# Ledger of designs, part 2: VH-VL binders against p61151

Target 1, 198 residues: p61151
Amino acid sequence: MKKFARFIGIDDGYFVRNVHKKTKLIGAITKHTILDGVLSREITIDGDDVSEKIIDMIKNSNHYYQIRGIILYGITFAGFNIADVELIYKNLGLPIIIVMERPPKDIFYKAIEKYKPNGIELIKKAGPIYKTKTPFGYTYYQVYGIDKDTASNIINNLAIVSKIPEPARVAHMIARGVTKGDSSKPRAGGDSNPGPAG

## First folded at step 1 (VH-VL)

Design re05 (framework fv_reozalimab_arm2)
Fold by ESMFold2-Fast, scan of step 1:
Structure re05 (fold): chain C 198 residues (1-198), chain A 125 residues (1-125), chain B 110 residues (1-110)
Amino acid sequence: as target 1 above (198 residues)
Amino acid sequence: QVQLVQSGAEVKKPGSSVKVSCKASGGTFSSYAISWVRQAPGQGLEWMGGIIPIFGTANYAQKFQGRVTITADKSTSTAYMELSSLRSEDTAVYYCARETYTYEGSYTYYGMDVWGQGTTVTVSS
Amino acid sequence: QSVLTQPPSASGTPGQRVTISCSGSSSNIGSNTVNWYQQLPGTAPKLLIYSNNQRPSGVPDRFSGSKSGTSASLAISGLQSEDEADYYCAAWDDSLSGVVFGGGIKLTVL
């Protein structure tokens, strides 16, 4: 684990399939937990371009040679646009950690089998799902080009305000904010609500 | 709002083929799947197959494999269903329908949430 | 010879609660979500329930869905004359690699 090592977190923006054709892909570069840069591309909803856009975004940035690893907020982007971790690793030489708040449900895998032939093969390339205990609960993760124990250490060193490591958490907030207009979660109620039923 | 508008009724001879169109009106269909479902007179619903234009792939029900071809033209937002070697049993109303999803941190699956008005195909000699 | 099994007919009176069953197997309902469709005479089907128990915008809360094991149910509370229609359940079938429908049920409001 390197103090001040740079990582890039990657997530996609808000979208609705029958309204939008594309959404934002955001890369948030952190020096340890401090935001150091933001990269952006557009990706196609349910397309096949996320791997190429991740590669293009990182390889053409001024940050590339200082980045030590990639943290993906999930393996699917803009619906069923599935990251090919092997292709990304081959092109960038950077280890990949895929982080999730919850393990995927069976319905997710069945939707991919139904709608995206060979999508299951891309998911299988990411290998088994592990979990690590942070002060904020369990983070579920997959690894490519790095061992699971080193990845667990990285996750724990970067999970400072939530169980999602900061590069991925910040990428998620920025991606949602620039596409939906509000990076905060919708309020289930307000201070002005009279009670739980109101 | 997206509406699906289908081509008009067809009368075909046995052994011929029919090609039905389904055009997205008021938007595009490229961000969702298009399924084809038929209903013979007085009978239930039968899924024939579907296509996801973005993936460029179609999937067909086993009963129709080899007779049905589903295609999509993204530039005109139009899906097509072509059924060959027509028989009298193929007399039915043919529907196109959209299957859609949303994502806000997790996938929400919709069934066939928007349907075309239907195209009556009559096979008679 | 529908893959999913529904009773062919059901009836009720206004204000009554009616339940429509749908039976499948491990390869369809047992492994996948269930959708319900309403078809009024002479019209295209309308999506009534998706993902086992979710209602699209505009569907009254009188309609609810549930799933247990290889079976699903559609419940209609406070039955109204406008509910007289054919109802179909549907699910993906892993073995057939396609969408399967129930045979449909004709609901009559007496």
Scores: ipSAE 0.007, ipTM 0.506, lowest interface PAE 9.6, mean pLDDT 84

Design re06 (framework fv_reozalimab_arm2)
Fold by ESMFold2-Fast, scan of step 1:
Structure re06 (fold): chain C 198 residues (1-198), chain A 122 residues (1-122), chain B 110 residues (1-110)
Amino acid sequence: as target 1 above (198 residues)
Amino acid sequence: QVQLVQSGAEVKKPGSSVKVSCKASGGTFSSYAISWVRQAPGQGLEWMGGIIPIFGTANYAQKFQGRVTITADKSTSTAYMELSSLRSEDTAVYYCARDEGSYDYYYGMDVWGQGTTVTVSS
Amino acid sequence: QSVLTQPPSASGTPGQRVTISCSGSSSNIGSNTVNWYQQLPGTAPKLLIYSNNQRPSGVPDRFSGSKSGTSASLAISGLQSEDEADYYCAAWDDSLSGVVFGGGIKLTVL
């Protein structure tokens, strides 16, 4: 893969269950690690619409023909709204890499079995979880439409600030910022300003 | 830390079946692959198959297809390997092993059981 | 016979560097990562290297792995007497849909 290829990172925004019915879905397009575009849609909390919203967001954008791959920040969005990577791949023809800070725990899968009728089948489509060592620690990932070694190289090429590759990290920050009003850590009580510059 | 503890040694007659257990304690069981690997006396390692407990679907090496059944009970964090139609050539130490941080049993088997000796003799 | 090919034996002296080879094909080593396992006499195997060249926590850095095309190598620098063991390479094989092991190599520290 070319050093300056474009990728879209995708993540969901802030929400509170039983208060909100929808949250933002953000796509951050980077050329290598430099932000080149932002796409948005809304998805239903614990719904079934994230796959169609990803497809609609990308396919109907002026960026579609420039994008070389999709990086999802996890396979679940807005709770248990689970991406169907096979459906996304069939509609867009773009390889998909799902990235995670840690592999999901047993309780996560038990919750999906209990509360989401088709959830385990959707997760099965994403295949095995792999890991790759970045300078910032291990990134866990799944692949669809691309081999795991190429995906590992892409992750490492794009992990410049944290172990999460830049398109997905930026999508996360934008999604948090536009839904919660601040992508950074909230100021502690009584601390109203950053320290003065040296 | 995860530890795998296997059932005790067994002596079986040709034509019978054996069922070996592998109990996980501590750590994550359900979402990681549990593989079964055997080793005949003085011989190398041979992969028999594996299962991801949360999904319940097992995958088997072609050599053992039709003779081996791998199952898992998530409530007791225990995996099982049953081998039927035993022959003297099935005499081996049978290991269960878990993959590190992965569903993928070929990524690296980082935690191993102590092994279960199965002797098939007439 | 094993699907992956390793020499049956190797030897070295303390302090020396030893390399252990593993040869496969496009369906296994050529398309998938290689793992290495160490087996001390009478014990279960221990994961020594995964993802071609990564070490699990607790494995000394004198153990290293590499992969080129359809072949892989395990290098042991500063050989010690406790390294005397059997060593196995392993990889997923796309054609067989399963894990394949090398035949194993008995490393003797002289």
Scores: ipSAE 0.006, ipTM 0.520, lowest interface PAE 9.2, mean pLDDT 85

Design re07 (framework fv_reozalimab_arm2)
Fold by ESMFold2-Fast, scan of step 1:
Structure re07 (fold): chain C 198 residues (1-198), chain A 124 residues (1-124), chain B 110 residues (1-110)
Amino acid sequence: as target 1 above (198 residues)
Amino acid sequence: QVQLVQSGAEVKKPGSSVKVSCKASGGTFSSYAISWVRQAPGQGLEWMGGIIPIFGTANYAQKFQGRVTITADKSTSTAYMELSSLRSEDTAVYYCARSYDILTGEYYYGMDVWGQGTTVTVSS
Amino acid sequence: QSVLTQPPSASGTPGQRVTISCSGSSSNIGSNTVNWYQQLPGTAPKLLIYSNNQRPSGVPDRFSGSKSGTSASLAISGLQSEDEADYYCAAWDDSLSGVVFGGGIKLTVL
C-alpha cells in the first residue's frame, strides 16, 4: 500500500434515541496514520441522510483531491441511517472499505427488515463480509470499488494501535469526544456495529 | 409531554372511505412509531398497523392489508389512517398511539401516549 | 378471536391481591416482551407495564408484571376501587409481523 495515500475514516457520535434528533458525523483524514484533517456534519437519528452528508462533507473539502479511499466504521450510522455505498462511490469516485469489530448477527438484519425494509437493499450493495488478521485480532470488512486483498493490505497498514484502522479509529474517538465529552469510554476503539439503541 | 390529538367523529356510508388524523404536540414525533388501534362497541383492542415517520415505512396487520393506508407528514407532526371499502363491522373507536420501548430499542412496543379516539360509524 | 388469551372477567375486594393471566405462543410472548394496558370506562387505554415488568412514571408499585415461557401475568396488590377497568396484554408477533392483543379482562372491584 502507498504510504503517502490519504484516507478518510467516518463514524458517528453519541446519541440517545428519543432525546436527540441529530448527532455528529466525523470524518478523520489521515496521511498514512498521521491525522491531517477533521471534517464534521450532522446526521439525523434513524434518518436517511448519511450518504448525502458523507458526499457533501468530502466533496466540499480542500482534501478531496488527495483522498484515495473512504473507511466507514460500520454501514449504519445514528441507529438505522444506512450508507448507500454505490451512491457514495458514484458521486466521489473513491473506493469504500467498511470495517467492523465483529460480523453483524441475525438480529441486526432482522431489525432492518422489520423497521426499515427499504434499507435492506443498501446493506446488500456492500457485498460479502471478509476478515483479515491484524496484530490486534481479526478485523471484519466489506468493500466497494476495491478488491478484498488490496483492502486487507490497507487495513493492516493502518491498524497500528487497534484492529480498527487509524482513520476510522480516530473518527470514532473524535465523534465520541465532541458528543459525550470523553473519548476514553469503554469501546472507544471498539464496536463498529452500532445497533439500534443509543 | 407529548400529546396526540385526533380529528372528530365521522358518519360514513358502506363502501366509502374515511381518513382520520392524529397530530402530535410537545416532544418527539418522528423517532417513535405511531400505531392505529381500533375498538368496536363492547369489543377488545385490535391493531391495524403503524408507521415510523423517520423510516417512511408503514406496517399493516394482515386483516387490513389492501384496505388501510397509514401515512405521516413530519413537517406538521401528523399521522393519518385511511380505511376504504367501509362495512358496518368497521364501526368502532379508532385510536392513534405512540410507541417505543427504551429498554429493547423496539418500535411498536409500549404504547405510552394515546389519542382521545375518533368514533367512526358506518351506516346507511 | 384474539391471538392472546385472557379470561373475560375477574373480581376482587379492596385490599385483595388479584392476578390477570395472558397466554400466547412462541411467536409472540415466547419471543418478545409483553405490555399491559389499563382502560377505564369511556377512556383511551393507558400503558401500565412495558418490557414485561417495568412501570411507566406515575404507575403505582402495587402493579407488577411477569413473564414465563409463552405466558404473562399482571398482579395488582392492595386492590383499590379506581382499579376497576379493562386490562389488556399485548406483544409483537413474529409470524404476523404486527402487534397482537389479548381479548381483555373486565376487573370488577366489589
Scores: ipSAE 0.000, ipTM 0.499, lowest interface PAE 13.4, mean pLDDT 86

Design re08 (framework fv_reozalimab_arm2)
Fold by ESMFold2-Fast, scan of step 1:
Structure re08 (fold): chain C 198 residues (1-198), chain A 121 residues (1-121), chain B 110 residues (1-110)
Amino acid sequence: as target 1 above (198 residues)
Amino acid sequence: QVQLVQSGAEVKKPGSSVKVSCKASGGTFSSYAISWVRQAPGQGLEWMGGIIPIFGTANYAQKFQGRVTITADKSTSTAYMELSSLRSEDTAVYYCARDTSGYEYYGMDVWGQGTTVTVSS
Amino acid sequence: QSVLTQPPSASGTPGQRVTISCSGSSSNIGSNTVNWYQQLPGTAPKLLIYSNNQRPSGVPDRFSGSKSGTSASLAISGLQSEDEADYYCAAWDDSLSGVVFGGGIKLTVL
C-alpha cells in the first residue's frame, strides 16, 4: 500500500475475570506511522460482541473513508471474544491483517474447543499463519481480503520500533494505559493468554 | 467469593425427567464453565458435561449424550441440568462446579452442595 | 468402569507420608494436566491440587502432586486424622473430549 495510507490498529484493555464484565477496545489510526486518531468502545469479557464493536467503531467514525486496512493485535479479545474477520470484511470493505509475536500453542486451540466450540469456525476463517522478518525479528500474521505478500510489505513498512506494526502497537499501549493506569509492552504472541481466572 | 447453590432433593419415577438448578452468587457467572458431576451411592465421581453461560453451547460426556441437556440463564445467574428417561441407576447426588478457563488451569474449584435425586417406583 | 486407575484403598498412621497413584494413557494424563480432589464423608469434593502440582489457597503444603508420563501421584506428608477421605484424580481426555476421573481411593488413618 501507499506510504501515507491510513491504517487502524485494534487491541483490548486490561481486565481480570470475576472482577470485570467489560474492558476497553481501542482503535489507533495512523497515517503511515504517525498517530492521527483514537477510537474507543467497550467489549464483553469472553463475549461475542467484538466483531460488532469493531464494525460500529470504524463505520461511525469520520475516519472511515480514509482508512485502507485493519490490523488486529491477535484474533481473540477480552479472553475468548473472537473476531469474525469475514463479517468485519463484508461490513467495512477493508482488508484485515492479524498480527502476533508468536504463533499460538496447541493448548490455545484446545481451550477454544473445550470452552468456546463455536469459536473454532471463526478462527478457521482467518486462514493459515504466515511469518515475515522485520529488523526486530519475525512477526506472525494472518490475512483476510488481502494477499500475504502485500500484508508482509505493510507490516515491514509499519514496524519502526518493534516487530509489531505501529497502529497495533499504539492501540495496545493506549488500551493498557487507560485500563491498567500504566502503558505496558505489547503482549507476547498476540494470540492472548486467556487471562487470569479468579 | 463465588458460591453455587443447588435446588433441593427430588424423588422421581422411572421414565420421568429431572431438572436440577445451580445458582451462582458473587463473582462473574458468565465467564466460567459450569460442570455437572454425579455420584451414585458408594460410587465414584462421573462427569456429565458443562457449559460456559456466555457462549450458550454445552459439551456432554458421550455416556449421557442424547438424554442430558445443560443450559444457563444469564439473567438469573443459574445453570440447569436436565436428565430424561430416568432409571434406578440414575439415583445419585448431582453436583455443579465452577471450572475455570485458561491455558493451563482446568480445575473445578467451587462446588455446589449437591442435589440428591432418587429414582424409585 | 473409571478411565483413570487408582487403588481402591490405602492406609497410614499419623505423621506418616502416604502416596496415592493414578494411572492413565497418552490421551489423558500423557497430554493434559492432572487435578486431585478430596471428598470428606457427606460433603462435596474439594479441589486439592491443580495443574499437576499447584495448591489452591487454603490447602496445606503437606499435600503435593507430581506427574510422570501417563501416571500421576498425590503425596500427603505428616498424615493427620482429618485427612481420612476419598481422593480422586482427574484429567481431560482428548479422545473422549471430556473430563475423566479415577475410581477414587479410600484413605484410612489408623
Scores: ipSAE 0.006, ipTM 0.465, lowest interface PAE 13.7, mean pLDDT 84

Design re09 (framework fv_reozalimab_arm2)
Fold by ESMFold2-Fast, scan of step 1:
Structure re09 (fold): chain C 198 residues (1-198), chain A 124 residues (1-124), chain B 110 residues (1-110)
Amino acid sequence: as target 1 above (198 residues)
Amino acid sequence: QVQLVQSGAEVKKPGSSVKVSCKASGGTFSSYAISWVRQAPGQGLEWMGGIIPIFGTANYAQKFQGRVTITADKSTSTAYMELSSLRSEDTAVYYCARGSRYSSSWYYYGMDVWGQGTTVTVSS
Amino acid sequence: QSVLTQPPSASGTPGQRVTISCSGSSSNIGSNTVNWYQQLPGTAPKLLIYSNNQRPSGVPDRFSGSKSGTSASLAISGLQSEDEADYYCAAWDDSLSGVVFGGGIKLTVL
């Protein structure tokens, strides 16, 4: 982990199924924890275009040569539009860290098996979910093109106001703000540990 | 909700291999980790490894690396544990157990459903 | 040898409170949640406590768990004859990338 390295955090905007066809995809570029740039694209709700849009957004940016890694706020965008981390990695040559506040519940995997069967292979590419302890609690994460210990250090180096690393946290705030009109509120629901007993 | 049913007792010669099955009935198979835990007569519990069927990813305890293979067949909701190069000290009851619902953290939260156990005796 | 350390035996009389200790290191108990298993003679283990202090449905509230630093404890209040069993602590170990168990403790109800 290099001091002042640039990362891009990526998240999707607000949307309502049956009302919207598309929502915003936001990339927030930080130099360490300081916002240095914002990129935007549109993605299809429950579509298959998020990987292509991430690649296009980064590759055609003046920031591309300076970015050292990608931090995704989850692997699903605009519903069940699922990131293909292998495709993204092969096209950009940048390591990917997927971060989550909580590990996905059983219902998440069941929903993908039912409504997006091809998505199971995409999730498989992202591999196992790890956890790392920050001053703000546990961050759950997956890695592609980088080892889990290096990723853990990056997460802890960038988790300065919450357990979500700054590039992803800022992308989330911007995405909500520009699509919903006003939002600095976190998603409803706190940390939970649904043990195997229930 | 879920019941794990294991294959029957085995008697094996030193140097051979054994393959134990663990079939899940009721509930979701692929969304949970399945661990294998053994217990030698009068001894404690020992984790051998586990598999996350949705990812096809198996993890093995260092002691068993190279001798144990854990697989899962999602179509039959069955997990398998194969132990090769059997020694007399491999005589034990082998349990399968259902772990957490989450990948990699799936082994953190305890094993809530256990199979009945399979006795494997290694003798000459 | 087991990775987590438990006393080999403990005893109590009906109605008493018994505490069972479990000691580890920063790579296991210090970083991860502790689970407790009860094993009655001739049976498969039963999950007694998960996530340091949570009880599965059907486990009496006489059983409680706690964790401090690299150590964990299982407390059994109002001890009953049916509590006579082996008890195991367990945790994920980051350095070994696997689940590790304590050696187990034989609890005798006198």
Scores: ipSAE 0.006, ipTM 0.488, lowest interface PAE 12.1, mean pLDDT 84

Design re10 (framework fv_reozalimab_arm2)
Fold by ESMFold2-Fast, scan of step 1:
Structure re10 (fold): chain C 198 residues (1-198), chain A 126 residues (1-126), chain B 110 residues (1-110)
Amino acid sequence: as target 1 above (198 residues)
Amino acid sequence: QVQLVQSGAEVKKPGSSVKVSCKASGGTFSSYAISWVRQAPGQGLEWMGGIIPIFGTANYAQKFQGRVTITADKSTSTAYMELSSLRSEDTAVYYCARDQYDSSGEWDYYYGMDVWGQGTTVTVSS
Amino acid sequence: QSVLTQPPSASGTPGQRVTISCSGSSSNIGSNTVNWYQQLPGTAPKLLIYSNNQRPSGVPDRFSGSKSGTSASLAISGLQSEDEADYYCAAWDDSLSGVVFGGGIKLTVL
């Protein structure tokens, strides 16, 4: 990968169910690892609008012509608002890499099977989960419109502070900061369970 | 704190339909998943299906396929379970229950059915 | 017949440790997490354990859950008279695409 290539990382903001209907969707554009721009939209909690909002956000920006690929911090946003990587790819012509700190737990897939059966097809479109070893541990990832080896190289070139590549890491921090009022580190993943009342 | 309040007892004839309501109070339920579970007299618990209200899409247990419809009205924070073609073996207490889950951006967690309605007795007799 | 198998009854005395079993298969307990529910006579069920071994807020620490292979167990330490209830295990079943419950066990505190 060229060190000056631009990527957009995408993540969602903080929200509380029963308080909020929407949260922010943040796109962080980096030139290699240096922040070059920030895009924002709103998405519906547990809605079906994240794919259209990603397309709208990127396509209508002055950055579109310079972006080489999209890095999603997970495939689900604002709850079960699931990205359709095929639709995004067809509309933007940009390869997509989905990154995760660890693979989704069984309970995540079972929740989708139970309540959003069509969501399984969206996740299936993202294909198999791969892993790549960075200096910070294993990053798990899926690809659409790009081969897994090229994606592995991109992840490793952009994982300079943590195992999450910088565009996605920065998007997460900005999204949390503008919606929660602080920019806490990304959540540790699926083994942490806040409990039914908490 | 959310409470689930169900409609009152029903007595129905075989072949008719029953529609049980489940209203959330102390907040909206549109951000939760709602399951329906029944219990025949002296018997165990049986899952009928569930819905996430904002999706409008429900999943049903195979035993009830074609007979059960689960819906939700987000404006009134009320979920409904309608069971058609009633038989005597449908006599039971019907519960709605909240499946709590949360997301902080990357993961959604399901915590089991942590808030239950008080139950609605449905009796099917001629 | 219930998909998950539990003994129909168990008994204990105050202060005793009681273990309640739940047996399933690869499509349910073997692949998915187990929840436990307590039902007092005439009341709705209460979530007692979720995700195999986690307690909701308000559930005493003397209740604990575990899972091994296709089986799960609920342990009640320091048994109290108010623990007299029916207990159900539950899990998602991949082959049925739904939640399945155990038949329930009537726990009597002698």
Scores: ipSAE 0.006, ipTM 0.509, lowest interface PAE 10.7, mean pLDDT 84

Design re11 (framework fv_reozalimab_arm2)
Fold by ESMFold2-Fast, scan of step 1:
Structure re11 (fold): chain C 198 residues (1-198), chain A 123 residues (1-123), chain B 110 residues (1-110)
Amino acid sequence: as target 1 above (198 residues)
Amino acid sequence: QVQLVQSGAEVKKPGSSVKVSCKASGGTFSDYAISWVRQAPGQGLEWMGGIIPIFGTANYAQKFQGRVTITADKSTSTAYMELSSLRSEDTAVYYCAREYGSGTYWDYGMDVWGQGTTVTVSS
Amino acid sequence: QSVLTQPPSASGTPGQRVTISCSGSSSNIGSNYVNWYQQLPGTAPKLLIYSNNQRPSGVPDRFSGSKSGTSASLAISGLQSEDEADYYCAAWDDSLSGYVFGGGIKLTVL
């Protein structure tokens, strides 16, 4: 009765402007909620190559035939490197769901207009922002190549430990871990005392 | 209602290539994966690979990697399987089959099959 | 190649219940749906069961499927002469990134 499709969640790694020119792009493939594979590429900070790198990463993967959809953790990567969901869809044929913890504010769109003159058109391609209620709160999302109700069901089916679907949550965790160090290291309770030799 | 019609029987020499076609009619061609499965005389079924026409990129069984090519032409609703460097062991009936599914969930079986194409490799 | 294990042959009489086994591993049957196909002599295979236990339209209710762990079974109740055929189980294999079939079983109706 249950359907267990594979999805790939995509997120970017840690970076600092004026220090780094590139960061990691991580794809985490899950079968339902179980991690099945990890893919990686490098993308340019504030560049224009994320769509090309998503396509290249998925298309040249042994997982491509099994993947049924893409879940992007936001539409911007490595700063203002903006995913072209239409280009990605036309090249891969995979439906795209963009997930966000909160909807973008006006200041975000003003920044795009200032730093990426063509970026507003890329964002408009992703369509309107919807929301769905999970046991962990509201997830905001956009869709391309799939209807909003089907996407809502997918999000709720994959939101098992947080309001962010598992493929995207895992991609975020891995991306941060490989670029900033061990992301699974327990928080020190807010005490950052470095010690005498810290 | 979807039907798959394959090209006719082929007799080929060792070392040559064969290209089998599979034409779909009825329903939406792009909504389904197309698999290729072969059966040597008196033997069982063996999956060679498949393609989801909307993706354009095929996945192949490890045994056939490097000598099988699966393609799809969405405008003619036709899938193709080309097998190169033919050996006598490639003598078999080759089937195309549609993978049953709904929406983004394609974890189902092959519900519509072509009639099969006999390929004989002989000297 | 035959990755899933099935007995090579089985037999039954009209009206009998016959069960056909299929054994795999955690990377195939253990983690994916099992499908069953019937092949009559000289014909293409026909889908009998998908998603472990679901029947396509037009398949009689005397055919049923089940799965437990890394094994699956096809049951045929009220066996009829027209059920004489080869039967194959199949599943996706995560390690091989491809579909794998059982070796097939020849069912003879006596």
Scores: ipSAE 0.005, ipTM 0.459, lowest interface PAE 16.4, mean pLDDT 83

Design re12 (framework fv_reozalimab_arm2)
Fold by ESMFold2-Fast, scan of step 1:
Structure re12 (fold): chain C 198 residues (1-198), chain A 124 residues (1-124), chain B 110 residues (1-110)
Amino acid sequence: as target 1 above (198 residues)
Amino acid sequence: QVQLVQSGAEVKKPGSSVKVSCKASGGTFSDYAISWVRQAPGQGLEWMGGIIPIFGTANYAQKFQGRVTITADKSTSTAYMELSSLRSEDTAVYYCARDVEYSYGPYYYGMDVWGQGTTVTVSS
Amino acid sequence: QSVLTQPPSASGTPGQRVTISCSGSSSNIGSNYVNWYQQLPGTAPKLLIYSNNQRPSGVPDRFSGSKSGTSASLAISGLQSEDEADYYCAAWDDSLSGYVFGGGIKLTVL
């Protein structure tokens, strides 16, 4: 990858089920690892609108023509609002990399089946889960519109502070900061990966 | 009512590879994860890895990464486990087992259906 | 060696209650469900308990499971001669990203 290529990282904000109906969707644009812009929209908790909101946010920005790829911090947003990577790719023409700190556990897939029966097919569109070793540990990832080896190189070139590439890491921090007032606090109820234990 | 039927016993030389098959019948193959578990003579159970056919995603125990490949062929309802660079320590019974369920139902996590096992002997 | 720790052997007499222990850490038993498997000589393992304390159809209610902190236990009440088998605990391990098993325990019915 080029040293100065621009990527947009995308993550969702804090929310509490049964209190909030919507939360923030944040796009953080970096020029390599340097923050260059921030975009925002709102998405519905456990809704079906994240794909359309990602498309709208990027397509209507002054940064669209400079962005070379999208890095999603997971494939689920605001609970079980699942990104359709095929729809996003066809509308924007930008390759997509989904990054995760850990591979999803079996309880995650069961939760998708219970709350979003059509969600498994959306996740399937993102293809197999790969991993790449960074100086900070293994980053797990999926790809759409780009090969896994190029994506691995992009992740490693952008993983400068943690195993999560900078555009996605910054998007996460901004999303938490704007919605909670403190980016250091853990995500409250409504996490997309609830884990197997209570 | 699901059955898992594995391929027959194999005798292999050190340095070779073995590929064991696991054919599912009587149920929906793609709705379940398939795990591979081995047991050396007189020893305990050891998880090697598993595959989620619906995603085409395989995950491997760290001990076997680089030597094991787990695949699935949805059209034949068959999972495969290939182990390369065989050593005498790889002599074991290899089991496939049905694991996680994706569909709505009364079932929970656990390897509830097991193949009969495939004996792999690595000898000179 | 096994990641989860079980005693190598246990024994009991018919009609008694036997408890089989399984010890792990925060990354496995402490954070994830525990399963128990029974293996009769010369056979494939059989799922005995899943999700800490649930029984599959066909498993008698004299078998029960429990979990506390980083440890789990399998209890067999009304012990019978046909319960003589190897028993394994298992759990997902977050740090290893895989299932881990106990070393197995040989239960002898005296």
Scores: ipSAE 0.006, ipTM 0.448, lowest interface PAE 14.0, mean pLDDT 84

